# Designs tried in a protein design chat: miniprotein binders against Mucin-6 (MUC6). Part 1

Every score and structure here is a prediction.

Target 1, 185 residues: Mucin-6 (MUC6), of Homo sapiens (Human) (q6w4x9r395to579)
Amino acid sequence: GHCSLEGGSFVTTFDARPYRFHGTCTYILLQSPQLPEDGALMAVYDKSGVSHSETSLVAVVYLSRQDKIVISQDEVVTNNGEAKWLPYKTRNITVFRQTSTHLQMATSFGLELVVQLRPIFQAYVTVGPQFRGQTRGLCGNFNGDTTDDFTTSMGIAEGTASLFVDSWRAGNCPAALERETDPCS
Below, numbering starts at 1 at the first letter of every chain, in headers, positions and changes, except where a header shows other numbers.
F, E and O are the ipSAE of ESMFold2-Fast, ESMFold2 and OpenDDE, as the mean of both directions, binder to target and target to binder. V2 is 0.75 times the mean of E and O plus 0.25 times the DockQ between their complexes.
[cut] stands for letters that were removed.
The coordinates of atoms that the task and the answers printed are left out; those that the model quotes come from them. Centres of patches stay.

## First folded at step 1 (miniprotein)

Design a1
Amino acid sequence: SPEELLKRAEELIRRALELAEEALRTGDPEKIKEAIELVIEAARLLLEAAKISGNPELLDQAIKLLEEAAKLAEKVLKELS
ESMFold2 (binder alone), alone request of step 1: mean pLDDT 75; pTM 0.674

Design a11
Amino acid sequence: DAEELKKKIEELIRKAEELLKEAERLLKEYLETGDPELLVKSIEKAVEAIKLLTEAARLAAQLGDKELVEKIDKLTKEAAKLADEAIKIYVEKHK
ESMFold2 (binder alone), alone request of step 1: mean pLDDT 85; pTM 0.822

Design a12
Amino acid sequence: MSEEFKKLLEEVKRFLEEVERLFKEAIERGKDPEEVAKELLEKVRELIKRLLELAEKDGDPELKEEIAKIAVELMERIVRLLEEAK
ESMFold2 (binder alone), alone request of step 1: mean pLDDT 78; pTM 0.694

Design a12v (from a12 with F23L K31A M75L)
Amino acid sequence: MSEEFKKLLEEVKRFLEEVERLLKEAIERGADPEEVAKELLEKVRELIKRLLELAEKDGDPELKEEIAKIAVELLERIVRLLEEAK
ESMFold2 (binder alone), alone request of step 1: mean pLDDT 74; pTM 0.628

Design a13
Amino acid sequence: SGTEELLRQAQELIDRARELTEKGKYDEAAEVLEEAARLIREALQKGVSPELAEELAKLLTEVARLAEEVQRRRQEALER
ESMFold2 (binder alone), alone request of step 1: mean pLDDT 84; pTM 0.810

Design a2
Amino acid sequence: DEVEKLLEEIKKLYEEAVKLLEEAKKKGDMEKAAEILKKVSELFKEIAELALKNNRPDLAKQAIELMEKAARLFAEALDTLKS
ESMFold2 (binder alone), alone request of step 1: mean pLDDT 77; pTM 0.689

Design a3
Amino acid sequence: GSAEEIRKLVEEAKKHLEEARRLFEEAKRLAEEGNLEEAERLLKESVKHLDEAIRLLKEAARLAGDERLTEELRRLAEELEKLIEEVRRLLEEIRRKR
ESMFold2 (binder alone), alone request of step 1: mean pLDDT 83; pTM 0.826

Design a4
Amino acid sequence: TPEERLKELLDKAEKLIEEAFKLAQEGKTDEAIKKVEEAVKLILEAAELAKELGLPELLKRTVELLEKAAKVLEEILKRSG
ESMFold2 (binder alone), alone request of step 1: mean pLDDT 83; pTM 0.783

Design a5
Amino acid sequence: DLREEFIKQVEEAIRELERLLKELEEKLGKDHPLVQEVKRLVEEVKRLFEEAKRTNDPTLLAEAANLAARALELLQEALREAG
ESMFold2 (binder alone), alone request of step 1: mean pLDDT 82; pTM 0.776

Design a6
Amino acid sequence: SNAEELLKKLEEVLKKAIEELEKLVKEGKISPEEAAKRVAEIMKKFAEEVAKVAEETGDEELKKKAQELVDRLLKEFLERLK
ESMFold2 (binder alone), alone request of step 1: mean pLDDT 78; pTM 0.671

Design a8
Amino acid sequence: GKEELIEEARRVAEKVKEIAEEALRIARETGDETVLKLAEEALRLVREALELAERGDFEKARELVREALKLAHEAMRIAIEA
ESMFold2 (binder alone), alone request of step 1: mean pLDDT 79; pTM 0.741

Design a9
Fold by ESMFold2-Fast, scan of step 2:
Structure a9 (fold): chain B 185 residues (1-185), chain A 83 residues (1-83)
Amino acid sequence: as target 1 above (185 residues)
Amino acid sequence: SDLEERLKRLIEEVEKILKELEERAKKGGISEDVKKLIEEARELVKRAKEALERGDLETAAELLTRAFTLLIRAAAILAEEEK
């Protein structure tokens, strides 16, 4: 399965459900029992005055009990706050330059991340078959059914992207989702 | 299926962007790099439609995502080139 974050405001889930994303916060893209040491993949969004989108992806974060790997749009890769030269290897994760404009994070546990650095910062998430039905977050639940892809952090399937996205905010953020669609049925 | 209908709508959206960029390219003064990105996106959209017709929704979504990425890249380069 694959999930994509593109154009600063567009997400396609593992079950191929596309939706618009508006918000300025850190959001959980992917949590799964298949990720070691309580791992989670997260995306940082901020307002963009230089992009055509109202919000834009500015960093992707892989967080576990051992690592906090940040890949940012300024082309800096850090782990636990320290800048790293590429290729950077840990026990289960390798970050390397795939092309002049793309970085790849390869793992031993069936997760692969490719980030496009230029001209527009974008991210592509690939997961192996062991993740099927075992994912939660903005990338959906990977169960082959799009009707419940907007399952919130409380386990409720929503009909709107706004409530779904807001439920996956990581930490305390002041920004609210924009009123693009009716937040209630 | 509902998923299949969503992918068809996404194809229409990507094709609209592709057409707009192709029309801009026809007006001239466009670099070879931009033309190559537009042509690669066109080929990816074609392959995505073929995947959708055979019921391979996951491959169709991936190819459409790649096409969209190339079109956004082409638009960004074109915007800089027009300065």
Scores: ipSAE 0.000, ipTM 0.116, lowest interface PAE 15.7, mean pLDDT 70
ESMFold2 (binder alone), alone request of step 1: mean pLDDT 83; pTM 0.810

Design b1
Amino acid sequence: DPLEEAKKLIEEALRLAKEGNPEKAIELVIEAIKIAAENNLPEVIKEALEVAAEIARRTGRKDLLERIRKALEEAIKILEKQG
ESMFold2 (binder alone), alone request of step 1: mean pLDDT 81; pTM 0.785

Design b2
Amino acid sequence: DVEELAKRIIELLEEALRIAKEIGSPEIIERIEELIKRVKEALEKNDPEELLRLVTEAVKLVQEAAKKAGNKELMEKAIKLIEEAVRLLQEA
ESMFold2 (binder alone), alone request of step 1: mean pLDDT 78; pTM 0.730

Design b2v (from b2 with S25D I28L M75F)
Amino acid sequence: DVEELAKRIIELLEEALRIAKEIGDPELIERIEELIKRVKEALEKNDPEELLRLVTEAVKLVQEAAKKAGNKELFEKAIKLIEEAVRLLQEA
ESMFold2 (binder alone), alone request of step 1: mean pLDDT 76; pTM 0.720

Design b3
Amino acid sequence: SLSEEIKRLAEEAVRLLREYVEKTGDEKVKELAERAIELIREAIEKGDLELLRKAIELAAEAAKLAGDEEVLKKVQELLRRFIELAKKLG
ESMFold2 (binder alone), alone request of step 1: mean pLDDT 73; pTM 0.689

Design b4
Amino acid sequence: TREEAIKELEELAKKLEELVEKAKDPEIKEEIKKLVEEAKKLLEEAKRNPEKALELVSKAIEILAKAAKLAGDKEVEEEVKRIAERMRELFER
ESMFold2 (binder alone), alone request of step 1: mean pLDDT 73; pTM 0.683

Design b4v
Amino acid sequence: TREEAIKELEELAKKLEELVEKTGDPEIKEEIKKLVEEAKKLLEEAKRGDPEKALELVSKAIEILAKAAKLAGDKEVEEEVKRIAERMRELFER
ESMFold2 (binder alone), alone request of step 1: mean pLDDT 71; pTM 0.658

Design b5
Amino acid sequence: SPEDLEKIIEEALKVIEEAKKLGNEDVVKLLEEALELLKKGADPKEIIKVLEKAIELAEKEGNQEIVEKIKEVIELLKKLS
ESMFold2 (binder alone), alone request of step 1: mean pLDDT 85; pTM 0.833

Design b6
Amino acid sequence: DEELKKKAEEAIRELLEAARRGDLEKVRELVLKLLELAQKLGDEDVIRKALEAVAKAAAIVGDEDFLREIVERAREIAEKMG
ESMFold2 (binder alone), alone request of step 1: mean pLDDT 73; pTM 0.642

Design b7
Amino acid sequence: DKVEETIKKMEELLEKAKKEGRPELIEKAKELLEKAKKAYEEGDYKTALTLAISAIIILTEDPEEKRKLEEEIRKLLEELG
ESMFold2 (binder alone), alone request of step 1: mean pLDDT 72; pTM 0.611

Design b7v (from b7 with T50A S54A T60G E61D D62P)
Amino acid sequence: DKVEETIKKMEELLEKAKKEGRPELIEKAKELLEKAKKAYEEGDYKTALALAIAAIIILGDPPEEKRKLEEEIRKLLEELG
ESMFold2 (binder alone), alone request of step 1: mean pLDDT 67; pTM 0.540

Design b8
Amino acid sequence: SAEEIAERLIELAKKLGDEEALRLAEEALELIKKGVSPEEVRKLLLESLRLIAEKHGDERLKELVRRAEELIEEAKRLEE
ESMFold2 (binder alone), alone request of step 1: mean pLDDT 68; pTM 0.550

Design c1
Amino acid sequence: SEEDKKRLEEILKEAYELIKKGDLEGALKKLAEALELAVKLGDKELIKEILKALAEVAKKLGDPELIKQVIELMVEAAKELGLS
ESMFold2 (binder alone), alone request of step 1: mean pLDDT 77; pTM 0.689

Design c2
Amino acid sequence: SDEEKARELIEEAKRLGDPEALLKAVELALKSNDPELVKEAIEAALEAAKRLGRPEVIEKVIELLEKAGYPELAEKAREALERLK
ESMFold2 (binder alone), alone request of step 1: mean pLDDT 72; pTM 0.623

Design c3
Amino acid sequence: DPEEVLRRALELLKSGNPEEAAKVLLEAAKRTNDPRLAEEAVKIAEEYGLPEVVAEALLILAKLNNDPELLKKAEEIARKL
ESMFold2 (binder alone), alone request of step 1: mean pLDDT 82; pTM 0.753

Design c4
Amino acid sequence: DDKRKEIEELLKRAEELARRGDPEEARELLRKAIELAKELGDDELFREVIRRAIEVALRIGDEELARKFAREALEELEKRG
ESMFold2 (binder alone), alone request of step 1: mean pLDDT 80; pTM 0.755

Design c5
Amino acid sequence: GPLEEAKRLVDEARKLVEEATKTGNLEKLVEAVEKLAKAAVLLAKAGDIEEAIKVMEEAVKVAEEAARLSGDPEHQRLVEEVKRLLEELKKL
ESMFold2 (binder alone), alone request of step 1: mean pLDDT 85; pTM 0.841

Design c6
Amino acid sequence: DIREEVKKLLEEARKLIEEAKKAGDEEAVKLLEEAVRTLEEALKTGDPEKIAEALLKVSEALIRAAAKLGDPKAVELLLKAQELLRKALEENNPELIKEAIKLIKEAAELLG
ESMFold2 (binder alone), alone request of step 1: mean pLDDT 82; pTM 0.793

Design c7
Amino acid sequence: SPEEELRKLIEEAEKLAREAIKLAEEGRLEEAIELLRKAIELLVEAAKKAGSEELLKRVLEEIERLIKKAIELAEETGNEELKKKALEVAREVIEIARKAGL
ESMFold2 (binder alone), alone request of step 1: mean pLDDT 74; pTM 0.694

Design d1
Amino acid sequence: SKVKITIEGDDPEVLKKIAEIVKKAAEELGVEVEIRYDEEDGKLTITIEGDSEEAIRKAIEEIRKEAEKLGAKVRVEIEE
ESMFold2 (binder alone), alone request of step 1: mean pLDDT 76; pTM 0.690

Design d10
Amino acid sequence: SPEEAAREIVERLAKELGLEVEVEVREEDGVYIVTVRVGDLEFTAEARDPEEAVRKAVEKAAEELRKRMDPEEAEKLLKRI
ESMFold2 (binder alone), alone request of step 1: mean pLDDT 71; pTM 0.602

Design d10v (from d10 with E46T R48E M69L)
Amino acid sequence: SPEEAAREIVERLAKELGLEVEVEVREEDGVYIVTVRVGDLEFTATAEDPEEAVRKAVEKAAEELRKRLDPEEAEKLLKRI
ESMFold2 (binder alone), alone request of step 1: mean pLDDT 70; pTM 0.585

Design d11
Amino acid sequence: GSKEYEVTVDGKTYKVTVEDGKVTVEVDGKTYTFEVDPDASPEEIAKEVARRLAEELGLSPEEAKEIEEKVLEELKKRLE
ESMFold2 (binder alone), alone request of step 1: mean pLDDT 74; pTM 0.653

Design d12
Amino acid sequence: SDPEELIEKALEEARKIAEELGVEVEIEVDPETGEIRIRIRGDSEEAIRKAIEAAKKLAEELGLEVRVEVRDGEVIITIK
ESMFold2 (binder alone), alone request of step 1: mean pLDDT 71; pTM 0.619

Design d1v (from d1 with V14F Y37V E39P D41T K43E A72V)
Amino acid sequence: SKVKITIEGDDPEFLKKIAEIVKKAAEELGVEVEIRVDPETGELTITIEGDSEEAIRKAIEEIRKEAEKLGVKVRVEIEE
ESMFold2 (binder alone), alone request of step 1: mean pLDDT 71; pTM 0.613

Design d2
Amino acid sequence: MTRVRVEIRVPDEETARRIAEEVRKIAEEKGLRVEVRVEGNVVIIEIEGASPEEVREIVERVKELAREYGVEVRVEITEE
ESMFold2 (binder alone), alone request of step 1: mean pLDDT 73; pTM 0.659

Design d2v (from d2 with V10G P11D D12S K30L E39D V42K)
Amino acid sequence: MTRVRVEIRGDSEETARRIAEEVRKIAEELGLRVEVRVDGNKVIIEIEGASPEEVREIVERVKELAREYGVEVRVEITEE
ESMFold2 (binder alone), alone request of step 1: mean pLDDT 74; pTM 0.678

Design d3
Amino acid sequence: DPEEIIRRAAELLAEAARRLGVEVEIEVEERDGVYTVTVRIGDKTFTGTGKSLEEAIRNAAEKALEELLKEADPETRKRIEEAL
ESMFold2 (binder alone), alone request of step 1: mean pLDDT 70; pTM 0.571

Design d4
Amino acid sequence: SEEELLKEALELVKKLSPNAKVEIEKRPDGTYVIRVTDPDTGEVLEVEIDPEGNVVSVRRGDSLEELIRKAIEEALKRMK
ESMFold2 (binder alone), alone request of step 1: mean pLDDT 64; pTM 0.519

Design d5
Amino acid sequence: SGEKTVVVRVKTPEEAEKVVKIIEELAKKYNLEVEVEKRDGDEYVIRVKGPKEALEKFLEELKKELEKLPDVEVEVRFEE
ESMFold2 (binder alone), alone request of step 1: mean pLDDT 76; pTM 0.702

Design d6
Amino acid sequence: SEEMKVIVITVDPEDIEEAIKRAREFLEKGYKVIVRVKGSDEEKAREIAERVAKELSDVAEVEVRREGDTITIEIRPKEE
ESMFold2 (binder alone), alone request of step 1: mean pLDDT 77; pTM 0.733

Design d7
Amino acid sequence: GKVRIEVRDGKVTIEVEGVSPEELLKILEELAKKLGLKVEVRVDGDRVIIEVEGASPEQLREALELIKELVERLSKEKGE
ESMFold2 (binder alone), alone request of step 1: mean pLDDT 67; pTM 0.546

Design d8
Amino acid sequence: TKTIEVEVRGVSPEEAREIARRIAEELGFEVEVEERDGVLRIRIKGDPEKLKEALKRLLEELTGDPELAERIIEEILKEA
ESMFold2 (binder alone), alone request of step 1: mean pLDDT 71; pTM 0.592

Design d8v (from d8, 17 letters changed)
Amino acid sequence: TKTIEVEVRGVSPEEAREIARRIAEELGLEVEVEERDGVLRIRIKGDPEKLKEALKRLLEELGDPELVERIIEEILKEAK
ESMFold2 (binder alone), alone request of step 1: mean pLDDT 67; pTM 0.553

Design d9
Amino acid sequence: SMKRIRVTIRVEGDPEKIREAAEKIKEIAKELGVPVEVEVREEDGKTVVTITVEGDEEKVKEFVERVREILKELGAEVEVEEEEL
ESMFold2 (binder alone), alone request of step 1: mean pLDDT 80; pTM 0.775

## First folded at step 2 (miniprotein)

Design sA1
Fold by ESMFold2-Fast, scan of step 2:
Structure sA1 (fold): chain B 185 residues (1-185), chain A 95 residues (1-95)
Amino acid sequence: as target 1 above (185 residues)
Amino acid sequence: DAEELKKLIEILIRFAEELLKLAERLLKEYLETGDPELLVKSIEYAERAIKLLTAAARIAAQLGDKELVEKIDKLTKEAAKLADEAIKIYVEEHE
């Protein structure tokens, strides 16, 4: 299954349902019991420079009990708040440059992430067949039925994308602790 | 000012070119010796070169120099080709 985050604020679920949302928060893209150590894939959205009412993807985060890997539009990759040079390898995850404009996060557990850095920041999520019917989040439930792709974190199928998206907020927004700024330097 | 920024771009490009020469040398040495540390260093230096070129391109874009942005992008693609070759070997070896 393929889920895509394109054009700044467009999402296509694993069941191929497209939608657009307006939000400036960290959102859960994918949760599944197939992800080890309580893993989750998340997306950070912020205001776009073109319009104050538009939002765009600015970072993708993989969070587990051991790792917090952040890939940002600025081509900075961090794990647990520390900047990493590519290729970066852990026991089950490798982050590397796939092409001049794309980074890839490959895993041993059936999840693959490809991030386009230029000309616009976009993300592509691929999951193996073991994830079918076992995913939750903005990428949908991967059950082959698009009618329940807007299932909220409470398990309720909504008719609108806005209520669905709001239910998958991962915190108070955005992941501010990943931004290390020294205002005195 | 614009003159100082252009000098910075030239410094970044020159540094990136030297890093790419080192990355090429290390990759060739890896193919001869099989020493995995050389492969990792080759990828690391190529990635550093790409980051320097990306910074140079952003400065050139701020100056409105579209031709310079295109020139730097061409160099970045050349750097990425080297990195892609080394990373493919690394992924195949370690996965």
Scores: ipSAE 0.000, ipTM 0.181, lowest interface PAE 16.7, mean pLDDT 75

Design sA10
Fold by OpenDDE base, second read of step 3:
Structure sA10 (fold): chain B 185 residues (1-185), chain A 95 residues (1-95)
Amino acid sequence: as target 1 above (185 residues)
Amino acid sequence: DAEELKKKIEELIRKAEELLKEAERLLKEYLETGDPELLIKSIRKAFEAILLLDEAARLAAQLGDKELVEKILKLTVEAYKLAEEALKIYVEEHE
């Protein structure tokens, strides 16, 4: 399953459903019992311009009972608040520079994260087949059905991306704004 | 149709297997030569294989072919093991 965060405000779920939102909060991308130690992948969005529609991904966070790994747009990688040199390995997670423009977080438990640094800070999440039907968050539920991807944290199916996205906020932030998605974007 | 989809899945699996073989070759060559480019290429090939296998798994799930999904899962585990081995070496060499 592949979930992508692209173009600053575009998301494509594991089930390949595209949508767009504008928000300035931390959102849960992926929760799953397949992630060890209550692991979760999160995305941090912030303002990238003066208008409400100018929002972008600024960091990706993997949070577990043991680690809080932050990959930020300025290429700083931290774990539990401490800056780490690359390549960095902790137990079953490795963060390394894949290319001049890409960082990768590799794991032994079926989660892969590729972060494109330039020209736009983007993230690509890959999960193994063992995650099928067992994921929740902005990346959807990975069950092959796009129609139920907008399931909220409370298990309610929403018709709009904004309400869906808001349900996955990790903190107290303003409500997200919805825009039409262009399949060609 | 289902038959066409199955062929596509099989092709993805085939390509993934080829990539894994190449990754293994590159890793071995690295161990012999010490050329860091070979190591990073090995890692890239392994993860590329994983991506293909993930796509294959998605398609197999659409077909409802549990046996095929299981096969893909096994290959995925193998791919991750290879990637982990290469990554371990990579990290050690950069300490």
Scores: ipSAE 0.015, ipTM 0.279, lowest interface PAE 7.9, mean pLDDT 88
Fold by ESMFold2-Fast, scan of step 2:
Structure sA10 (fold): chain B 185 residues (1-185), chain A 95 residues (1-95)
Amino acid sequence: as target 1 above (185 residues)
Amino acid sequence: DAEELKKKIEELIRKAEELLKEAERLLKEYLETGDPELLIKSIRKAFEAILLLDEAARLAAQLGDKELVEKILKLTVEAYKLAEEALKIYVEEHE
């Protein structure tokens, strides 16, 4: 399955459901028992520099008990707070420059991440068939049914993106939609 | 009012289709000229269309019109494909 984070704040889930949100927090993108050492993929959003979106992706984080790999829009790659030169290799993960504007994180456990650095910071997540029906987070549940892709962290299927997205916040952040002045008044 | 909402959805879809047509035209013009700014414009138009389609799908879901939601999602997937292809060309050829 394929999940994408594009054009600022657009997500297309593993079951091909597109949605948009506004947020300035770290969000859980993918959790699965298929990820070793309690691994999770996370996305960091902040105020946007692009005119067509109010918030945008600024970093992608892979977090496990052993590693905290951060790939930021400033083209800096860190692990556990230390800057790394590419190619960077751990036991199960390799981060390398695929093209002048793309970085790839390849893993031995069926997860691949491609990050576009320029002209717009974007991320593309690919997971193997072993992840089918075993994913949680902003990328959806990968079960072949788009109607339940907005399943919250509490296991409730929502009809709207805002409640779904807010349920997957990883940090203590204000609700993004209420940060801005009410446009109706 | 459901009828007013339906008209808004139809307008959003129409505007999105116009933007996608323009994005496709810009990509075709790039193939003839090699001007990378045309790729950037194409990508921006495609994402503007995706914005409108997402709003249309949200409103269609509120109406409970699953058939319309699926139609809009299918069009949104095509918009993403166009944007991804233009981005790949831009990166491979111009960065």
Scores: ipSAE 0.000, ipTM 0.142, lowest interface PAE 14.5, mean pLDDT 73

Design sA11
Fold by OpenDDE base, second read of step 3:
Structure sA11 (fold): chain B 185 residues (1-185), chain A 95 residues (1-95)
Amino acid sequence: as target 1 above (185 residues)
Amino acid sequence: DAEELKKKIEELIRKAEELLKEAERLLKEYLETGDPELLTKSILKALEAIFLLREAARLAAQLGDKELVEKIWKLTEEALKLAIEAEKIYVEEHE
């Protein structure tokens, strides 16, 4: 399964359902029992311009009981708040520079993350087949059905991306906006 | 309604094609002016085109129209090539 966060506001789920939103919050991208230590992948969105509709991805966070790995747009990688030099390895997770513009987080449990730092901060999530039907969050449920990807954290299918996205907020943030066109593009 | 769905797909394709043309224009202008904003905009346009084409592909798959899927795929390849080219230019200019 491949999930992508591109162009500041474009998301494509594991089931290849594309949608767009504008929000300034931390959202859960991926939760799964297949992630060890109650692991979860999250995305941090913030304002990228002067208008409320100008939002973009600014960081990706992998959070577990043992680690909080943050990859931010300024190329700083931290674990539990401490800056780490690359390549960085902790148990079953390795973060390293893939290219001049790309970082990669590799794991032993079937999760891969590629982060493009420049010119546009983007993230690409890959999960193994063992994750099929066992994922939840903004990346969807990876069950091969695109029509049910907008399932909220409460297990309710939503018709709009905004309500779906809002349900996966990790904190108290403003409601997400859904637009047909991205003002940043 | 299959006909309605087909129209929607065709509209997505049309929009994607327009975005690609704009992306190409922006890229050329960047090469002439050196304005980094143009390069970023070009990439964003290409990415948006790809985004629309993904939706088109999803819908076309539902429709079962193989020819349409192939058309979408070709456009996607074009868009990807453009985005990659722009990104390559960026890397070359910053290394």
Scores: ipSAE 0.685, ipTM 0.862, lowest interface PAE 0.7, mean pLDDT 93
Fold by ESMFold2-Fast, scan of step 2:
Structure sA11 (fold): chain B 185 residues (1-185), chain A 95 residues (1-95)
Amino acid sequence: as target 1 above (185 residues)
Amino acid sequence: DAEELKKKIEELIRKAEELLKEAERLLKEYLETGDPELLTKSILKALEAIFLLREAARLAAQLGDKELVEKIWKLTEEALKLAIEAEKIYVEEHE
């Protein structure tokens, strides 16, 4: 499955459900029992430097009991708060420059992350078949049914993105000012 | 309601086509001025069009209209082609 964070504020889930949100917080993209050491993938959003009404992706975080790998839009990669030169390798994770504008985080456990740094900071998440029906977060539940892609952290399937997005906040940030993130709105 | 779904699909396609024309205009202006912000705006407009078309395709599939899904797919390919070409120009000029 493929999940994408594009254009600063657009998300397409593993089941291909697109939505947009306006928020300035850290959000859980992906949690799964398939991720080792209680691993989770998260996205950091901040207000756009160009427009006060829009938000943009500014960093992607992989957090586990051992590692806190942060890839930010300023092309800095850190692990547990320390800057790392690329390629950066741990036992199960390698972060390297795939192209002049793309970084890749490859793992041994079926998760791949590609981050586009320029011209627009974007992220692409790929998971293997073992993750089917076993994912939670902004990228959806990967069960082949888009009807329940907006399943909140409390396990409730919503028809709109607003409560879904707010339920996956990973900090004490304010709730999104724009409630509905329907593409038409 | 199938009629309301069809109206929503038409509105999504209309907005996407408008965004694609704006993306083309911005790319043309970039080629004349060399202003990198215009190139970035062009890519963002194309990506927004793709986003709207993905939702249109999802709703058209719910409607069971395979011909409409194919039509939306072709528009999506046009938007994707524009975004890819604009990003390629960015990489080639700013490597």
Scores: ipSAE 0.196, ipTM 0.625, lowest interface PAE 5.0, mean pLDDT 81

